# Ledger of designs, part 4: VH-VL binders against TBCC domain-containing protein 1 (tbccd1)

Target 1, 147 residues: TBCC domain-containing protein 1 (tbccd1), of Danio rerio (Zebrafish) (Brachydanio rerio) (a4qp31r305to451)
Amino acid sequence: PPGSRLVLMSQVCKQTLAKDSEKLNDVNIKLHRCSEAFIYLLSPLWSVTLDKCRNSTLVLGPVRTSVHIQSCENVRVVCVAGRLTIGGSFNCTIHSLTPTRPLLLPGNASLTLGPFHTQYPTLEDHMASAGLAVVPNLWNQPLLFGV

## First folded at step 4 (VH-VL)

Design s45 (from r11 with heavy chain L55W; framework fv_remtolumab_arm2)
Fold by ESMFold2-Fast, scan of step 4:
Structure s45 (fold): chain C 147 residues (1-147), chain A 119 residues (1-119), chain B 107 residues (1-107)
Amino acid sequence: as target 1 above (147 residues)
Amino acid sequence: EVQLVQSGAEVKKPGSSVKVSCKASGGTFSSYAIGWVRQAPGQGLEWMGGIIPIWGIADYAQKFQGRVTITADESTTTAYMELSGLTSDDTAVYYCARDYGSTWEFDYWGQGTTVTVSS
Amino acid sequence: EIVLTQSPDFQSVTPKEKVTITCRASQSIGSSLHWYQQKPDQPPKLLIKYASQSFSGVPSRFSGSGSGTDFTLTINGLEAEDAGTYYCHQSSSLPYTFGPGTKVDIK
């Protein structure tokens, strides 16, 4: 079923990685210990988790459920997601379109939040596929969770 | 080798606009961001903004927001910086510079474009 | 906005001496601090990125250290070609900002 597959991208280092395959439709993505990378995944995704990534830029197609950023440093993320959570991260910039308030977990420092302002040829179709075609953007209303 | 080539010097009247180009060669245009930094005569460096070309995602320093527009044309591997409402305070050398990834460290710089604003 | 301060603002040294330039941030920026060298009428050149990582082709006499709010650039054995203005730059948060510069002259 949709949302049951996991694609793990581990230790992507000093490269540009671009994927727009329908094989990524409705999959869960985990990016682990990627560094000095420019990664764009231009498909409707189920969920995305970034863990211990640094000095990297990620541009994501619409993510139906959640984008979770954990223990990252010097990372830029561009996303449309049902939910955005950020923990243990510093010097990160996130441009987002989320219908829910971004959730800031403990351990963050020097975060910059901005609105999503991106276009690619199939974006509208992908937003519809992810259930995000007509939603408000609460990027500027983060919630602090925990202490 | 990676090279950023900028358009030539401009002399402009107060109130006009200037559009500076920055053509990238030797590297993958889509894998990096382009920033714009200016330097007034005898002064230090001032960041104006930048763009990730493949996405058209632009960020601007608040001081320039509303007057500056940064764009990119992937087909010609060229980034542009347009500054409107020019005054003598905008007389400076304008540089484009490349960043790989999210840190905005500027690893390669254009040669600079001198913009002089005078009546 | 994050303000960067540099010290000293000017330093005149003899060849082969050790030069230390300090950059201080008004708030913590982790390791998002970069160093550039600029010679008269030329664009800046990247020397050190991420506080301590040397850019390709940069002589080994240049090194960087620090984290958080306090950073240093060291030139161990200054050469004549090293005369110029050195700038620190933070990319921790928008707007990105530069230090005011440190001018290094050769006696």
Scores: ipSAE 0.006, ipTM 0.520, lowest interface PAE 12.8, mean pLDDT 83

Design s47 (from r11 with heavy chain I54V A58P; framework fv_remtolumab_arm2)
Fold by ESMFold2-Fast, scan of step 4:
Structure s47 (fold): chain C 147 residues (1-147), chain A 119 residues (1-119), chain B 107 residues (1-107)
Amino acid sequence: as target 1 above (147 residues)
Amino acid sequence: EVQLVQSGAEVKKPGSSVKVSCKASGGTFSSYAIGWVRQAPGQGLEWMGGIIPVLGIPDYAQKFQGRVTITADESTTTAYMELSGLTSDDTAVYYCARDYGSTWEFDYWGQGTTVTVSS
Amino acid sequence: EIVLTQSPDFQSVTPKEKVTITCRASQSIGSSLHWYQQKPDQPPKLLIKYASQSFSGVPSRFSGSGSGTDFTLTINGLEAEDAGTYYCHQSSSLPYTFGPGTKVDIK
């Protein structure tokens, strides 16, 4: 069933990782302790969690449910997602297209938010697959939670 | 150190085309986007378009759509910008520039290629 | 397309003075604004990215601020080597656009 599989990418370090495989369709991705990395996951994904990543750039295909960024430093994320939450993170830049307001959890500092403006072959098809084909973008209307 | 090295100056006749190259060294070519920006003598900067090599997709400014073709060859770590239908208004210095993370903020620039269009 | 305007067009400044250059966008661009310095017959050099983040190796006298439609580049204590033309650039939406430039000369 879609949304039931978890792919863990741990300690991706000092490398470029690019994947566009159908094997990533509708999977949950967790990226943990990645550093000095350029990561491109260009498939319709179910959810993405970034935890303790640093000095890295992530470009994601459309994420149906949520992108959660936690305890990251000097990270750039480019994504289309149903929800976006960011906590405990420092000096991060997120370019997003989200139909919901980005949620800023406690512990963030020096965050930069911008709109999603990249493209790739099959992006429109992947947006449709993720249920995100025709949605408003509320990237510039974040909610600060807990302050 | 990251370096972008461009091809040499060109003199072209009106109606012809020009193809400028930009060879990247130092760092991972596929991890960055390459944009093209031109500057006419005594004028400001004008973005023409760019390419994200790992995604294989170029973007073009509307003004140049139909005249500009931007490509990249990952095996030689070289990006190209070809501009057709040249007129004297295309006389300019053409720069390539690198963007980290495909957001078109330009952190390193090539030295520039002078293109002169004259009869 | 998003139009960027800069002021002033030209400024002649005494060494050690504070220089302020403004950039205004025709619509909101969040923080997707970058500042470049260009010297004659040289390519542009990135100074500040995303409104306020200093690029590596850039002297601390350069700083940026602003969001939405109004942005400022400040040089606090101009040095002789800072003479040049300064451009703002927005990366919020395609096509990406540059401001017309502000020329800074030393008296």
Scores: ipSAE 0.007, ipTM 0.512, lowest interface PAE 12.6, mean pLDDT 84

Design s49 (from r11 with heavy chain I57F; framework fv_remtolumab_arm2)
Fold by ESMFold2-Fast, scan of step 4:
Structure s49 (fold): chain C 147 residues (1-147), chain A 119 residues (1-119), chain B 107 residues (1-107)
Amino acid sequence: as target 1 above (147 residues)
Amino acid sequence: EVQLVQSGAEVKKPGSSVKVSCKASGGTFSSYAIGWVRQAPGQGLEWMGGIIPILGFADYAQKFQGRVTITADESTTTAYMELSGLTSDDTAVYYCARDYGSTWEFDYWGQGTTVTVSS
Amino acid sequence: EIVLTQSPDFQSVTPKEKVTITCRASQSIGSSLHWYQQKPDQPPKLLIKYASQSFSGVPSRFSGSGSGTDFTLTINGLEAEDAGTYYCHQSSSLPYTFGPGTKVDIK
């Protein structure tokens, strides 16, 4: 079924990875300890988790359920997602389009939030596939734990 | 700069299998996918499948499902396409081609490997 | 699977003339259409990607246009080295498919 597959990308280091495969449609992606990487996953995805990554840039196709960023440093993420959560991260920049308020968990410092600004040829079709074609963008209304 | 170098021509008997190699140079092997496209004599191009080495995913055209296996060895920067259950309809030139992944255009191609299936 | 059809099947033209090749998809593919040139006993070469974007090193006489289901490759001022077979290719959905090809000869 959709959302049942998990792809683990571990230790992607000092490289550029760009993928637009139909096999990534509705897949859960986990990126773990990637460093000095430029990663482009331009497919409608189910979920993306970024854990302990550093000095990297991620450009994602629309993510149906959630993008979770945890324990990252000097990372840039560009995404459209149903939900965005960020915890334990330092000096990260996220350009997002989310219909829900970004959730800032404990441990973050020096975060920059901006609106989604990316375009690629099949983007509109992928947004429809992920259920995100016509949604408001609440990127500038983050919700903070512990206030 | 970017080059894909394929293994040499093969003559095979019906029912056997063939394994074609494609060695990549002049780029980061793990940053790209490798696709396989064949062309029967005097005919057009037919996509068979491709592999994303770093993600461990291989895509196959349904027509070849169960007969084709695409693999990659990152240490030698070489992709492989193995086709089993050969018949005379599999006589073709087999190409590997680089797929950047962002747009799925095939920007650099190997020189081709001729596979002839005859009794 | 998406079926691509090309017209014409064959053209024999004099040098410096304009050549137009059409590719039609059985369903909408947006702009995910690419054009290749193949010469005898050679692998294909990418000419145009995403309907209208020229690949590096390709002569300016080659151009592409179209979207959805109807696409065109134009060679404005055919040169002798342009003889070959031209294929369209869609990358909108799996399996990727190619058109049947258009052969262009010089008179």
Scores: ipSAE 0.006, ipTM 0.499, lowest interface PAE 12.7, mean pLDDT 84

Design s50 (from r11 with heavy chain S31N; framework fv_remtolumab_arm2)
Fold by ESMFold2-Fast, scan of step 4:
Structure s50 (fold): chain C 147 residues (1-147), chain A 119 residues (1-119), chain B 107 residues (1-107)
Amino acid sequence: as target 1 above (147 residues)
Amino acid sequence: EVQLVQSGAEVKKPGSSVKVSCKASGGTFSNYAIGWVRQAPGQGLEWMGGIIPILGIADYAQKFQGRVTITADESTTTAYMELSGLTSDDTAVYYCARDYGSTWEFDYWGQGTTVTVSS
Amino acid sequence: EIVLTQSPDFQSVTPKEKVTITCRASQSIGSSLHWYQQKPDQPPKLLIKYASQSFSGVPSRFSGSGSGTDFTLTINGLEAEDAGTYYCHQSSSLPYTFGPGTKVDIK
């Protein structure tokens, strides 16, 4: 069923990884301890979690439920997602299109937020598949959470 | 270091086309986007379009749509901008510039290619 | 199409003077505004990205601020090598657009 499979991408280091397979449709992605990497996951995804990634750039196809960024440093993320949460992260830049306000959890410093502005051949179809084809973008209205 | 080297100056007749190249060296070409910006003599900067080589995606400014084609060849780490239906209004210096992760701020620029359209 | 306007269009200043250049967008662009310096017969050079982030190797006298529709580039203590034209650029919406430029001359 959609949203039931998890793909773990661990220790993707010093490489470019590009995937656009339909096998990633509606999959949960977890990226753990990736460094010096450029990662392109151009499929409609269910969820994406980035944990302890460094010096990396991620370009994501539309993410139906959530993108969660935790304990990352010098990371750039480009995404369309139902929800965006960022915690424990330093010197990160996120370009997003989210119908909900980005949630900034405790421990962040030097974050830069910008709007999503990326195109690829099947993006429109993927946005429809993820339920994100016609939504407002609240990227510039983050919520601080903590104390 | 990162360097973008463009092809040499061109003199073209009205109605013809021109194809400018931009060769990337010193960095990872496919991990970046390449944009094209022109500047008419004594005028400001005008964005024409760009391409993300690893994704095969090109975007164009509406003003140039139908006349401009931007392509990239990863094997030679070279991006191209072809502009057709040239008029004297297309006389300008054409720059390629690198973007990080498709976010379209331009961190490194080519030296520029002068294109003169006259008859 | 988002239109960017800059002021002033021209400024002639003495070295060590403070220079302030403003850029106004026709609609909100969040923080997606970048500043470039161009010297005669040279390509532009990135100074500030995303309103306030200094690009590597850029002197600390250059700083940027602002959000939404109003943005400012400040040069605190102009040096002779800073003569040139300064452009703002928005990457919030296609087509990407540049301001008309502000020319800074040294007296």
Scores: ipSAE 0.006, ipTM 0.521, lowest interface PAE 12.0, mean pLDDT 85

Design s51 (from r11 with heavy chain S31T A33T; framework fv_remtolumab_arm2)
Fold by ESMFold2-Fast, scan of step 4:
Structure s51 (fold): chain C 147 residues (1-147), chain A 119 residues (1-119), chain B 107 residues (1-107)
Amino acid sequence: as target 1 above (147 residues)
Amino acid sequence: EVQLVQSGAEVKKPGSSVKVSCKASGGTFSTYTIGWVRQAPGQGLEWMGGIIPILGIADYAQKFQGRVTITADESTTTAYMELSGLTSDDTAVYYCARDYGSTWEFDYWGQGTTVTVSS
Amino acid sequence: EIVLTQSPDFQSVTPKEKVTITCRASQSIGSSLHWYQQKPDQPPKLLIKYASQSFSGVPSRFSGSGSGTDFTLTINGLEAEDAGTYYCHQSSSLPYTFGPGTKVDIK
């Protein structure tokens, strides 16, 4: 069933990883301890979690449920997601399109939030597949939680 | 180490188009974004757009929408910027520059290509 | 479009003096501001990224600070090779924009 598979990408270091396979459709992605990496996952995804990543850039296809960023440093994320949460992170930049307010958890410092600014072929189809077609963007209305 | 080498100077007539190349060496072309920035004589820097070569996705400044096309050829590790409908206001030095990811910051620059538009 | 303004537009300084250049954004850009140095007939060179992070190989006399709308580049002890034009650049939103530049000359 959709949303049941998990793909773990651990210790992706000093490399570029680009995937646009339909095998990533509706998959949960966890990126753990990636550093000096450029990661492009251009498929409609179920969820994405970034944990302890450093000096990396992520460009994501639409994420149906949530993008969670935890304990990251000098990371850039470009995403469309149902929900965005970020905690324990330093000097990170997120360009997002989210129909819900970004949720800022305890432990963040030097965060920059901006609107989603990227376009790719099939993006509209992927947004429809993720249930995110024609939604408002609340990227500029973050909510502090637990701070 | 990354090196960006641009094509030579061009002299063009008003109404024509110009295509400037930017060849990357050092095996980083497909892992980075290439941006294009111009500078008119005695003036400041103006961002035109950029491309993520591995995705074939380009972003443009609205001022140049419809006139500029940025492309990349990974087999030759070369990025291109084509500007059409040239006027004398397009006389400038055109730079390509590497960006680590998308157009966030420019850490390595080409030497520049002088484009002169005159009749 | 986010407009960046720089001051001063020109500064002539004796060697070893402290130089301060300011960049102001028309709206908040967080820390997405970068500083470049350009010498005559050369491409720009990155000095400081994300307001305060020194780029590799940049001398320690260069430092950056600020957040939101107000940013500063400081050269503590200007050297002869520092003569040039300094530009700020924001990467917070499209279109990405540069400041008009500050020219620094040595007396």
Scores: ipSAE 0.000, ipTM 0.494, lowest interface PAE 15.6, mean pLDDT 85

Design s52 (from r11 with heavy chain S30R; framework fv_remtolumab_arm2)
Fold by ESMFold2-Fast, scan of step 4:
Structure s52 (fold): chain C 147 residues (1-147), chain A 119 residues (1-119), chain B 107 residues (1-107)
Amino acid sequence: as target 1 above (147 residues)
Amino acid sequence: EVQLVQSGAEVKKPGSSVKVSCKASGGTFRSYAIGWVRQAPGQGLEWMGGIIPILGIADYAQKFQGRVTITADESTTTAYMELSGLTSDDTAVYYCARDYGSTWEFDYWGQGTTVTVSS
Amino acid sequence: EIVLTQSPDFQSVTPKEKVTITCRASQSIGSSLHWYQQKPDQPPKLLIKYASQSFSGVPSRFSGSGSGTDFTLTINGLEAEDAGTYYCHQSSSLPYTFGPGTKVDIK
């Protein structure tokens, strides 16, 4: 069933990891303690969580429910997501397309927010699959929560 | 072999703009960023900004914000740096450099482009 | 912005001697410190990445160490071809910054 599978990627270090498999369709992704990595997951995903990642770049296919960034440092994230939350993070750059206001949780410093500008083959089909094909982009309207 | 080849030297008047190109070959263009670093005569290295081609978005050093524009064309594997509002303080050698995997180290550099700003 | 300082500014050494160059950061940068060599009229070349990892093809006489705010580049047995300016570079936070450089000459 969609949204039931979890793919855990922990300690991805000093490498480029690229996946565009249909086996990632509608899965939950958790990236934990990845460092010095360039990771792109170009499939329609269910959710993505980044925890304690450093000095890394993530490029994500459309994420149906949420992208959650926690306790990260020097991380770049490029995403289309139903919801975006970021907490406890330092010197991170997020380029997003979100129909909801990005939520900035406590503990962030030196964040840069920008719009989603990336394109890859099948992106439009993946956006439709994730329910994000025709949505407004509220990337520039973050909401401070609990700060 | 990975190679970055830059456009030729330029002589510009104060107030004009210059656009320098950097063509990449021998590596996966999508898996790295291109940074731009300049060096004034007899001085050290100064980072201006960079672009990650797969992201399509550039970052700039605050000092150059509003004057520098960095772009990339994936089909020709070429990055560009355009600097406007030139003054004599912009006389320098301009380098492009590859940032492998966006891990923020510069492993290969272009040969440099000399830009001279004189009246 | 993170400020990097290097010492010494200039060092003149006899061939085969050991050279030590230090780089200090104004705040902790973990291991995100890289070393470059620049010869006159040439672009910089990467020597050491992430404080201690040798870049491909770099002679084994070059090594790096350190973490946090204090970093060292060592050339164990300087050769004539090693004359040049050495720069440290931090990639911990934007903007990326470079140290002012250390010039190494051979007597």
Scores: ipSAE 0.007, ipTM 0.550, lowest interface PAE 10.2, mean pLDDT 84

Design s53 (from r11 with heavy chain S31Y; framework fv_remtolumab_arm2)
Fold by ESMFold2-Fast, scan of step 4:
Structure s53 (fold): chain C 147 residues (1-147), chain A 119 residues (1-119), chain B 107 residues (1-107)
Amino acid sequence: as target 1 above (147 residues)
Amino acid sequence: EVQLVQSGAEVKKPGSSVKVSCKASGGTFSYYAIGWVRQAPGQGLEWMGGIIPILGIADYAQKFQGRVTITADESTTTAYMELSGLTSDDTAVYYCARDYGSTWEFDYWGQGTTVTVSS
Amino acid sequence: EIVLTQSPDFQSVTPKEKVTITCRASQSIGSSLHWYQQKPDQPPKLLIKYASQSFSGVPSRFSGSGSGTDFTLTINGLEAEDAGTYYCHQSSSLPYTFGPGTKVDIK
């Protein structure tokens, strides 16, 4: 069933990883302690979590439910997602298309937010598959949690 | 075979701007990063910034922030570096160099573009 | 900013001798250290990436080692075509920085 599979990508270091496989459709992705990496996951995904990643760039296909960024440093994320949350992160740049306001949790510093400008073949089909084909973009209206 | 071909030499006046091009061939342009490195006469190498074309987003070294603009055109597989507010300190050879995927080891280099700033 | 220092500044070597060039980083950079060769009026050429990985087409006499803050490039059996300036480069942190270079000349 959709949303039931988890793909764990741990310690992806000093490499470029590009995937556009149908096998990633509706999959939960967790990236943990990736460093000096360039990661392309160009499929309609269920959820994506980044934890303790550094000096890396992520380009994601549309993510149906959420993209969560936690404890990352010098990371770039490019995504279309139902929800975006970021906490405990330093010097990160996120370019997003989200129908909900990005949620900024405690512990962030030096964050840059921008709109999603990336295009790839099949993007429109993937957006439809993720339920994100016709949605507003609230990337520029972040919501601070707490202070 | 990967090649980076840069535009020709430029002679500019102080206060003007210069735009150098770097045309890539032989690879998947969008997945590579293009960096810009300069070298003043008799000096070492200095990184200025770079772009990952699929993101349309550029990084700049703080020293050049506000003066340098790096762009890319995927349809022509060409990257550009524009430097404004030129002074004699900007006289250098400017190189573009390719990185396979933001790991920033520069595996292929352009031939270089000489920029001379003179009154 | 991570500062890279190289030693020696200059080395004049007889053909077939061993050349050792050292690069030291002001803070730990793991293995994110790369070596380039530059000949007069030419662009740099990548020799070694990630401290010890040879780039395609580079002669086997070139090797790299090290991690953290101390790195070494070795040319085991210098050839005439190896004359040039050698630069180390770190990609661990922005801004990416280069060492000042080591010039290798043939006697």
Scores: ipSAE 0.006, ipTM 0.522, lowest interface PAE 11.6, mean pLDDT 84

Design s54 (from r11 with heavy chain A33Y; framework fv_remtolumab_arm2)
Fold by ESMFold2-Fast, scan of step 4:
Structure s54 (fold): chain C 147 residues (1-147), chain A 119 residues (1-119), chain B 107 residues (1-107)
Amino acid sequence: as target 1 above (147 residues)
Amino acid sequence: EVQLVQSGAEVKKPGSSVKVSCKASGGTFSSYYIGWVRQAPGQGLEWMGGIIPILGIADYAQKFQGRVTITADESTTTAYMELSGLTSDDTAVYYCARDYGSTWEFDYWGQGTTVTVSS
Amino acid sequence: EIVLTQSPDFQSVTPKEKVTITCRASQSIGSSLHWYQQKPDQPPKLLIKYASQSFSGVPSRFSGSGSGTDFTLTINGLEAEDAGTYYCHQSSSLPYTFGPGTKVDIK
């Protein structure tokens, strides 16, 4: 079924990776220890996890369930997601469109949050496919956990 | 039209590695998922892993994780499966198979590569 | 990992008879089940995808049905060329898994 496939992208280093295949539809993505990279995944995705990535930029198609950013440094993420959680991260910028309030877990410092600003030809169709069409954007209303 | 052509039979010693190739023709190679499935003599089919060439990242069955490496070369439209630490239990026919579209089925298969592990 | 079981293991059938092969999944897989035919010394060939959709060029005597955990492949009017082993395959979750196979022979 949708949401059962996992694609692991580990140690993507000093490269530009652009993928927009239908093979990414409803896929779980895990990006681990990526550095100095520009990563574009322009398909309706099921979930995305970023772990220990640094000095990188990620542009994601709509993510149905969640985008989780953990232990990242100097990372820029542009996404539409059902949920957004950020933990243990330093000097990161997230431009998001999410119907839920971003959740800031312990360990973050120097985070910048902004609204989703990216467009591409099939974006609206992908948003509908991910169940995120016509939703409010609560990017500017984060929740702090642990205070 | 769509054809997957695999490399020839191999006889390997225990402890060695084998690298099987799968050359695709017809259609766009980067749009395929190329899976690898093996079949030991008299046994059923066992999925090992696969790669989506445009992503450059492979999936692996846990049983083979650490021993199998799946790669693709888009310039030659060829996928590779390398299996290391061979034992007699790895004697099998190894197939590559293509998945195209959204159903994740294997619609076209290579002819198979027989790998025999013996002293 | 999702385990697929098939029944029967072996079936010897008279030509023109109906053959029914069952595939059962250890947990729900929706409609993500596919059927393959393998003849001796040949690779598998796709017959039915996504439980009930016939692959291009497959004779109409082959049909599939089911959802969730219980799936059936039916050959309505077996022909001599249909002798072989039939496998089900789930693509719902990694790792992908196959059933153990059903061997169909002709009397």
Scores: ipSAE 0.006, ipTM 0.482, lowest interface PAE 13.7, mean pLDDT 83

Design s60 (from r11 with heavy chain G50R D59N; framework fv_remtolumab_arm2)
Fold by ESMFold2-Fast, scan of step 4:
Structure s60 (fold): chain C 147 residues (1-147), chain A 119 residues (1-119), chain B 107 residues (1-107)
Amino acid sequence: as target 1 above (147 residues)
Amino acid sequence: EVQLVQSGAEVKKPGSSVKVSCKASGGTFSSYAIGWVRQAPGQGLEWMGRIIPILGIANYAQKFQGRVTITADESTTTAYMELSGLTSDDTAVYYCARDYGSTWEFDYWGQGTTVTVSS
Amino acid sequence: EIVLTQSPDFQSVTPKEKVTITCRASQSIGSSLHWYQQKPDQPPKLLIKYASQSFSGVPSRFSGSGSGTDFTLTINGLEAEDAGTYYCHQSSSLPYTFGPGTKVDIK
């Protein structure tokens, strides 16, 4: 069933990783302790979690449920997602298209938020596949929690 | 030192096309985007588009969509901007600039390429 | 697209005076605004990025402030070398846009 698979990408270091396979459709992605990496995953995804990643750039295809960023430093994320949450992170930039208000959890400092502005040939089809084809963008209306 | 070096001045006839190059050095080419900005004589700055080489993705301002093509060659660390269907309104200095950092500022600029469309 | 407006269009200033240039955005852009200086026959040079962060090598007399829709570039103690045109630029959304420029001359 969609949303049941997990792909773990651990310790991706000093490399460029590019994936656009249909094998990633509706998959949960966890990126853990990646550093000095440029990662693009251009498929409709189920969820994405970034944990303890540093000095990296991530470009994601549409994420149906959520993008969760935790304990990251000097990371750029470009995404379309049903929900965005950020906690414990420093000097991170997120360009997003989200129908829900981004949720800022405790422990963040020096965050930059901006709108999603990346385009690729199959993006509209992937947005439809993720249930995000007709949604408002609330990127500029974050909610603060636990200050 | 980060440096962007552009090709030399061009004089073109109406209806022709021009291709300007931008050679990058002193930084990791795969870690940034290259934008193109033009300036007509006595006028302000106008963004044309940008390419993110590692993604193979280019974005264009609507005004230039269908006339401009921006490409990159990672093996030579060179970006290109080709503009077709030239008219006298395209007479300008064309700049490439590194679209960089977490905040997408243009931190380093090429010296500019003058394109004159006449006759 | 996001429209940027600048004021004043032109300012003639004596050396050592304070210069203030304003940039307004047609919609909120957070802090994604950058300031450039351009001298005749030269490419623009980055002065201030992300509303208030000085670029390396830029004299401390240049400072930026603001967020949302209203931004200011200040030159505290204008020097002769500061004559030029100043542009604001937003990178909040595509297409990127520039303000029309403010020309600063020395009396």
Scores: ipSAE 0.007, ipTM 0.570, lowest interface PAE 9.9, mean pLDDT 86

